VH-VL binders against TATA-box-binding protein (tbp). Designs and how they scored, part 2

Target 1, 182 residues: TATA-box-binding protein (tbp), of Cenarchaeum symbiosum (o74045)
Amino acid sequence: MLDPRTRPRVVNVVSTSDLVQRVSAKKMAAMPCCMYDEAVYGGRCGYIKTPGMQGRVTVFISGKMISVGARSVRASFGQLHEARLHLVRNGAAGDCKIRPVVRNIVATVDAGRNVPIDRISSRMPGAVYDPGSFPGMILKGLDSCSFLVFASGKMVIAGAKSPDELRRSSFDLLTRLNNAGA

## First folded at step 6 (VH-VL; from z27 with heavy chain I54M)

Design z31
Fold by ESMFold2, look of step 7:
Structure z31 (fold): chain C 182 residues (1-182), chain A 121 residues (1-121), chain B 111 residues (1-111)
Amino acid sequence: as target 1 above (182 residues)
Amino acid sequence: EVQLVESGGGLVKPGGSLRLSCAASGFTFSTYWMHWVRQAPGKGLEWVGEIIPMFGYTKYNEKFKSRFTISLDNSKNTLYLQMGSLRAEDTAVYYCARYTYGSGSYYFDHWGQGTTVTVSS
Amino acid sequence: DIVMTQSPDSLAVSLGERATISCKASQSVDYSGDSYMNWYQQKPGQPPKLLIYAASDLESGIPARFSGSGSGTDFTLTISSLEPEDFATYYCQQSHEDPFTFGQGTKLEIK
């Protein structure tokens, strides 16, 4: 039996926000911790990575921002807030408030043993397993979540929009696997 | 608000081809499973196929597999149905539908308004 | 393929009365105590609308006069007291296995 309360390990959070203003390309090019090159991507964005960031923030000239690579929602939102502050301190944007939004949480669960996905997938409604085309068993989860289960017992939960949704989805995945004879 | 908007329908001669589009908004399109379902005039609903955008996996109702192809453009949050070798019986309204799981079932919780394909000489 | 057969093909019922629509699957659509069976409503010129999933679970925003029951191969949609907006075509649908299949539809008409 797998423990349905096994805590998933967050490996990536994507979040976005909008400064609701244009960002100065000239100022971004001059800023520390900012990679901006007019020859790259037509000069439409810069990439901010300060020492405190787990990942990085893409900042578009339009004022849109994308945070990637953080391992928690708190850290992902922290990256967006840090990027905003960095832009304001260096004169690339005017002072503003942002409202970050989680777009995707990816997490892993490890069963610590092999999982018989050949047998499970043949019995379980909705299981997608075509190893010649894709390396694991795919299941649709609650809400925006999807699951990928490997024969090794490593599992991926993707598409969650909050830590609570991730927790519920992990419980759902492990319960469904137990019911299928994992 | 979750929205699905199909487009690209129209009149096509037998043997012709057509590409339908489904633009999604109000949700993270790449993390949901998306389906095409069709309905001939005055008839019931028929499943065409699915795509899992995050993994790029597709599956088709076997009767359509050789003539229809589902694809996507994540940058536009848009799903496509490429239809070839069209016949009169392909005349239908084509729906894009969002697929979900809850309470031990899979179901289509949101549908577009549909786009009409007419195959006629 | 799992064939979904609805009965009747059409049904005339007076306002305020009960309507019952049957759906029979050619094989069980159950798994681990859950029924992979859904009901949709469709009005002319509109897409289908989800009413009930998992045989008996009412979708949010659907009036409580709609209910579903059954398991295995035999399922029923019940509308306890018909209102004018309930006159439409109703479809059952199985999600137990590919290809997903729908019943042929039941047209509910005012008597």
Scores: ipSAE 0.465, ipTM 0.768, lowest interface PAE 2.6, mean pLDDT 90
Fold by OpenDDE, look of step 6:
Structure z31 (fold): chain C 182 residues (1-182), chain A 121 residues (1-121), chain B 111 residues (1-111)
Amino acid sequence: as target 1 above (182 residues)
Amino acid sequence: EVQLVESGGGLVKPGGSLRLSCAASGFTFSTYWMHWVRQAPGKGLEWVGEIIPMFGYTKYNEKFKSRFTISLDNSKNTLYLQMGSLRAEDTAVYYCARYTYGSGSYYFDHWGQGTTVTVSS
Amino acid sequence: DIVMTQSPDSLAVSLGERATISCKASQSVDYSGDSYMNWYQQKPGQPPKLLIYAASDLESGIPARFSGSGSGTDFTLTISSLEPEDFATYYCQQSHEDPFTFGQGTKLEIK
């Protein structure tokens, strides 16, 4: 039996914030920590990456920002704040406040042993498993979460909007697997 | 507010192709399973297929697998149904529907208004 | 494929009266204590609207006069006291296995 209390490990957090102003493409392009290419994405966005960031922040000229690659909500929000700071300091944007929002948390759960998805998938309503097309079994979870379960016992949880939701989803997934005879 | 708006329906000749769209708003599109369901005039409901955006997986009713393709554009929050080799019996209202899990079961909690496809000579 | 059979095909009931619609699955749609059965309402020119999910759970916003019961292969949708807006076509649907299938529909008409 799988331990339903197994702790999920966050591997990626996607968060967004809006500067509520247009960003100067010219000044953004001049920033040392920014990659902006007018030919890429029609010049609609640039990427900010500093040594302190685990991931990167995409900045659209509309003022919308997307943080990716952080391994915690705190780090994800930190990236957005840092990106804002650099934009403002370099005159690419005017002084403003941001309100970061978590859009997606991706986490992994390791069962520590193989999971017989070939056997249990046929028992689980809603399970999608076609080894010829995709090696993992896919399940829909509560809220906006989806689960991916591999035979190795490695699992992916995606769609959570908060750490609490992630924990609930992990518990749900492992419980459902146990009920299916994993 | 969750909204699903289908478009792209119209009149097409047998053997023709048509692409339907479903524009979604009011929810995190990429985290839900999206389905197509159709309804012939005066008839019941028939499941066409689904797409799982998060993992890029599609599943079809075997009846349509060789002729229909489901895809999506996350940047536009839009679901697509590409239909080929259309037949008269494909005449129907095509609905996009959101699929969700709750209380231990799965169900379609939101439906678009549908778009009408008419296949006729 | 799981075949869903509703009965009757049409039903005439007076306002304020009880309406009962049956849905029979060709095989059980239960798993681990849950029934993967849903009910939808459809009015002319409109899409289906979710009424009941998991056999007996009422969708948010649906009046309490609607209820679902049953398990295994036999399910029932009940409207305790019909209102004018309840005259429509009703469909049962199983989500136990693909392809997901619907009943042929029951048209509820005013008597």
Scores: ipSAE 0.539, ipTM 0.862, lowest interface PAE 1.2, mean pLDDT 94

## First folded at step 9 (VH-VL; from z22 with light chain F100Y)

Design z40
Fold by OpenDDE, fold request of step 11:
Structure z40 (fold): chain C 182 residues (1-182), chain A 121 residues (1-121), chain B 111 residues (1-111)
Amino acid sequence: as target 1 above (182 residues)
Amino acid sequence: EVQLVESGGGLVKPGGSLRLSCAASGFTFDTYWMHWVRQAPGKGLEWVGEIIPIFGYTKYNEKFKSRFTISLDNSKNTLYLQMGSLRAEDTAVYYCARYTYGSGSYYFDHWGQGTTVTVSS
Amino acid sequence: DIVMTQSPDSLAVSLGERATISCKASQSVDYSGDSYMNWYQQKPGQPPKLLIYAASDLESGIPARFSGSGSGTDFTLTISSLEPEDFATYYCQQSHEDPYTFGQGTKLEIK
């Protein structure tokens, strides 16, 4: 029996924020912490990475920003604020406030043992398992969450919009697996 | 506010192709399961297929698997249904619907207004 | 495929009266104590609207006069006291397994 209280480990947080202004491509390209190539994506975006960031922030000319690679919501929001700061300091954008929003939390859960997905998938309504097309069993979770369960016992939880939603979803997943005889 | 708006319907001859679109607002497709469901004139509802964008997986009603393809453009937050080898019996209103899970069940909690496809000689 | 059969195909009921619609599945749509059955309302020119999910849970925003009951293969939608806006077509739907199937519909008309 799986422990429903097993703590999921966040591996990636995707968050967004809008500067509500156009960003100077020229100024952004001149920033030491920015990678900008006009040939990439039609020159519509640059990537900001500093030593303090776990991941990176994509900045579009439109002022839209996407943070990826952070392993916590706090770190993810921190990346967006840091990106904004650099843009403003270098004159690529005007002074402004941002409102970061979590778009997706990806986490892993390890059962510590094999899970017989070939057996339990046939029992679980809504379970999708087609080893010829996809290596794991897919389940729909609460709200925007989805689950991917591998035979090794490794699991992925995606789509959560908050740490609380992630915890509830992890509990739900493990409970459903137990009920299915995992 | 969650909204789904289908488009692309119209008149097409048998054997023709048509691509339907479903534009979402108030949420992004990449974290939800999206389905297509159709309804022939004066008839009931028929499930066409689904896409699970977060994992890049699609599943179809076997009836349509060889002729229909579901895809997504994340940059436009738009869902598509590509239909080929159309037949008269494909005449229907086509709905995009959001799929979710709660209280131990799956259900369609949001539907678009639908777009009409008419296949006729 | 699971076949969903509603009864009756049409029903005439007076305002303020009780309406009952039956839905029977060709096989059980239950699993681990849960019923994978939903009810939708559809009016002419409109898409289906979710009323009940998990056999008996009322969707947010739906009036309390709507209720669902049943398990296994037999399910019922009840409208305790009909209002003018309730005259429409109702569909049951199973989410136990794909292809996800709907009942043929029950048209509720004013007597």
Scores: ipSAE 0.836, ipTM 0.932, lowest interface PAE 0.5, mean pLDDT 95
Fold by OpenDDE, look of step 9:
Structure z40 (fold): chain C 182 residues (1-182), chain A 121 residues (1-121), chain B 111 residues (1-111)
Amino acid sequence: as target 1 above (182 residues)
Amino acid sequence: EVQLVESGGGLVKPGGSLRLSCAASGFTFDTYWMHWVRQAPGKGLEWVGEIIPIFGYTKYNEKFKSRFTISLDNSKNTLYLQMGSLRAEDTAVYYCARYTYGSGSYYFDHWGQGTTVTVSS
Amino acid sequence: DIVMTQSPDSLAVSLGERATISCKASQSVDYSGDSYMNWYQQKPGQPPKLLIYAASDLESGIPARFSGSGSGTDFTLTISSLEPEDFATYYCQQSHEDPYTFGQGTKLEIK
């Protein structure tokens, strides 16, 4: 039996915030923490990365920002705040507030043992398993979550919009697997 | 507010091709499972297929697997149904629908208004 | 494929009266204590609208006069007291396995 209380490990958080203003490409490009290439995406975005960031923030000329690579919601929001700070300090954007929104939390769960997905997938409603096409079993989770379960017992939870949603989904996944005879 | 708007329907000859679109607002496809369901005139509902954007996977009703392709453009938040080798029996209203899971069941919680496809010589 | 058969095909009921629609699956749509059965309402020129999921759970925003019951292969949709807006076509749908299939529909008409 799998322990439904096994804590998922967040590996990536995607969050966004809109500056609600156009960002100066020229000023952004001049920022030491920014990589801006006009050849990339037609010059519509730059990437901000500082030593304090676990990941990076993509900044679009439209003012849209996307934070990736952080391993917590707090860190993800922190990246957006930091990116905004640098943009404002360097005159690339006017003073504004960040309104971060979690778009996706990706986490892993390790069962610690093999999961017989070849056996249980056929009896689990909604399970998608085609080993000839993809080696993992796919399941729909609660809310906006989806699951990927490998025979090794490694599992991926994606689509969660909050830590609570992630925890609920992880519990649900492991419970469903137990019920299926995993 | 979640909204799905289908488009691209029209009149097409047998053997022809057509691409339907489903534009979503109020949510993004990246974390949802999206389906196509059709309904022939005066008939019931028939599942066409689904796409799981977050994992890049599609699944079809075997009836349509060789002729229909589901895809999406996340940048446009738009779902597509590419239909080929169309037949008269493909005449129907085509709906895009959002799929979800809760309380131990899967269900379609949101539907578009549908777009009409008419296959006729 | 799981065949979903509704009965009756059409039903005439007076306002304020109870309506009952049956849905039978060719094989069980239950798994691990859950029933993978849903009910939808469709009015002319409109898409289906979710009423009931998991056999008996009422979708948010749906009036309490709608209820679902059943398990295994036999399911029932009940409207306790019909309102004018309830006259429509109703479909059951199984999500136990693909292809996901619908009943042929039951048209509820005013008597």
Scores: ipSAE 0.826, ipTM 0.920, lowest interface PAE 0.6, mean pLDDT 95
Fold by ESMFold2, fold request of step 11:
Structure z40 (fold): chain C 182 residues (1-182), chain A 121 residues (1-121), chain B 111 residues (1-111)
Amino acid sequence: as target 1 above (182 residues)
Amino acid sequence: EVQLVESGGGLVKPGGSLRLSCAASGFTFDTYWMHWVRQAPGKGLEWVGEIIPIFGYTKYNEKFKSRFTISLDNSKNTLYLQMGSLRAEDTAVYYCARYTYGSGSYYFDHWGQGTTVTVSS
Amino acid sequence: DIVMTQSPDSLAVSLGERATISCKASQSVDYSGDSYMNWYQQKPGQPPKLLIYAASDLESGIPARFSGSGSGTDFTLTISSLEPEDFATYYCQQSHEDPYTFGQGTKLEIK
């Protein structure tokens, strides 16, 4: 019987924000902790990774930014705020405010044992399992969440938009698997 | 407000190809499951297929025998149905629909207005 | 494939009266105490609109005069007191297994 309160481990948070201004490619090319190459992605963006970042921030010349690789919402938003500050301090953008938005939280849960996904998928409505095409069982979760369950008992929760949604989805996943005979 | 708007329908000859589009507003496709459903003139509804964008998975009603492909352009928040080897029986209004889970069940909670495909010589 | 059969194919009912539409699945659409069956309304020239999911759960914004009941293979949609806007075609739909299938429709018209 799986424990529905098993804590998911966040492995990636994607968040975005918009500076609502163009960003100087020339300044990005010259500033520290920023990788900008006109040959990459048509010169449309640079990548900022300062020493304190878990991941990185992609900055488009349009002013849009994408934070990836952080392992919490707080850290993901922190990366966007740090990128904004770095751009302003180096003259690549004018002073501004940003309003970060979570786009995707990905987390893992480990059952600690094998899960009979072949048997479960043959009984459970909406379970998608086609091992010739895709390695695990896929389930639709609450709201924007989806689940991927492997026979090894390793599981992925993706699509959550907040820590609360992630916690509810994890509980939902494990409860549904228990009811299916996991 | 969640909105779905299909486009790209029109008149096409048998054996031809057509790509339908479904643009979303009020949400992004990348974390939701999306389906295509069609309705022949004066007839009922028929499921065409699904896409699960976050895991890159598609599944089709076997009736279409790989003639149809569902894909997504995340940069445009737009879902596509590529239709090939079209036949007269493919004449229908094509809807995109958002699929969700709640209360221990699955359902289509939002539908687009549909786009009409007419296959005739 | 699960075949969904509606009854009747059409019916005429007066405003303010009760309408009842039946849907029968060729095999059970239940799992673990839940029914994977939904009802949609469709007016001419419009897309389907979700009314009821999970056999009996009313979608947000749908008037309380709509209700659903049943389990297993036998399901019913009831409109307790018909309003002018309720004259449409109604479809049941199973989400138990792919291909996800719809009933043939029941046309509800003014008597």
Scores: ipSAE 0.695, ipTM 0.850, lowest interface PAE 1.2, mean pLDDT 91
Fold by OpenDDE, look of step 10:
Structure z40 (fold): chain C 182 residues (1-182), chain A 121 residues (1-121), chain B 111 residues (1-111)
Amino acid sequence: as target 1 above (182 residues)
Amino acid sequence: EVQLVESGGGLVKPGGSLRLSCAASGFTFDTYWMHWVRQAPGKGLEWVGEIIPIFGYTKYNEKFKSRFTISLDNSKNTLYLQMGSLRAEDTAVYYCARYTYGSGSYYFDHWGQGTTVTVSS
Amino acid sequence: DIVMTQSPDSLAVSLGERATISCKASQSVDYSGDSYMNWYQQKPGQPPKLLIYAASDLESGIPARFSGSGSGTDFTLTISSLEPEDFATYYCQQSHEDPYTFGQGTKLEIK
C-alpha cells in the first residue's frame, strides 16, 4: 500500500503578474541581468535571471511577466518582485505594484516502489495509458490537477494552483492508486 | 466566469477540411482536460476526443482518429479541432467542453455554445 | 463501447408534477464505490448543461428539485416538481471508459 501522506516535492512553480504598462525593450536590453534579443520572439520578450533566482522571469514588452523554475510559491513570487524591481530601477518600467498569481505547481511524488500501471490502468476510469505512445499513465485529479504515474513509482502532479490543492491532490492520487491495487 | 466560444463552422464540401476553434476565458486550458463533442441535427451527443494540455496528450474516439486532430494554443487559450476528409455525416454542431473530476466521477462542467458544420455537395 | 439507453424517449408531464427518467448502461459504470454517471439538460439551440454528476451529486446552481440516483447499470433522474423551464431534452452520460457515451436523450414535454 502506498502511503497517502507522502509529501509531494515541488519542482516548478509558474506564476504570472502584469506590470500594466509597456516595458522599454531598449532599457531592458541594457540590463545586465536580462537577456534580450530582438530576433527572439520578434523582440517581444526578454528573460531576467539573477543569481538569487532559482529560475527566470520572462518579461514581455506588453508588461506581462511569467516566472518559472522556482521550487516554491514564495520563491516564484519573489522572482516576479525582483524582476519588477530591476525593471523599475533601470528605467525599463515605471514604478508599479504587481500581484503575482500562481498558475501551475508541478510536483513529484515517489512511491518508493514500482507501480503496476499496466495492470491497474485498465481498472481506473479516466486513466489514459498507451505505452506505445507515452510511458506513463495519465489521470485527472481534483480541481485543476492532473497526474502522471510511471511504472517506476515516480509520479508527477501538475496543475495545482495552491499548496493546499497540491496536498489534496497528492492524497487523492495515492488513495486512488491504492484502491486500484497499486 | 468560465466561457467557451466555438468558431470556424460553416459550409464545406465532402472531402474538404475545416478547423474549428474554441476560445476560452475565465480559465486556462493548460490545467484542464478539454473535449470536443458533436451533435448531428436532431440527434444525440457524440464524443469526438480530448486533449490533456499539461502533458501534451490527445485521445480520440476511434471513429475520428484518422481524420480529426485536436490541438491547443496556450498562448491564445484556444482549442482547435482540425477536420479532414469531411463527410455528410459529419454535419453537426460541434461543442467544446471542459472536463473535470470530482466526487469520484468525471463530467463536463462547462460547454460552449457550439459551432455548426455543414458538409454538403 | 458502453451503450447508454434512456427511457422513455419522450415524456409528457404536467407542471408541478414529478418526472422520472431512466438510464441503463450496457455494463456497469461503477468503480471503487463510485458511479461514473452524469446527467445533462439541453434546450433547443443551446449546449448541454450539467445537472448531476457522480450519479447523485447536484451541480452548483442547479435547483434542488433535480436529483439523481442509482448505481451499476441502472440510473434515474428525477424532477420532483416540474417548472416551465424544465421542459427540455435530458441526456445521461457515462465517464467510466472511452469512448464516453451518451444516452439517446429523453424529451420532456409539457402535458
Scores: ipSAE 0.781, ipTM 0.911, lowest interface PAE 0.7, mean pLDDT 95

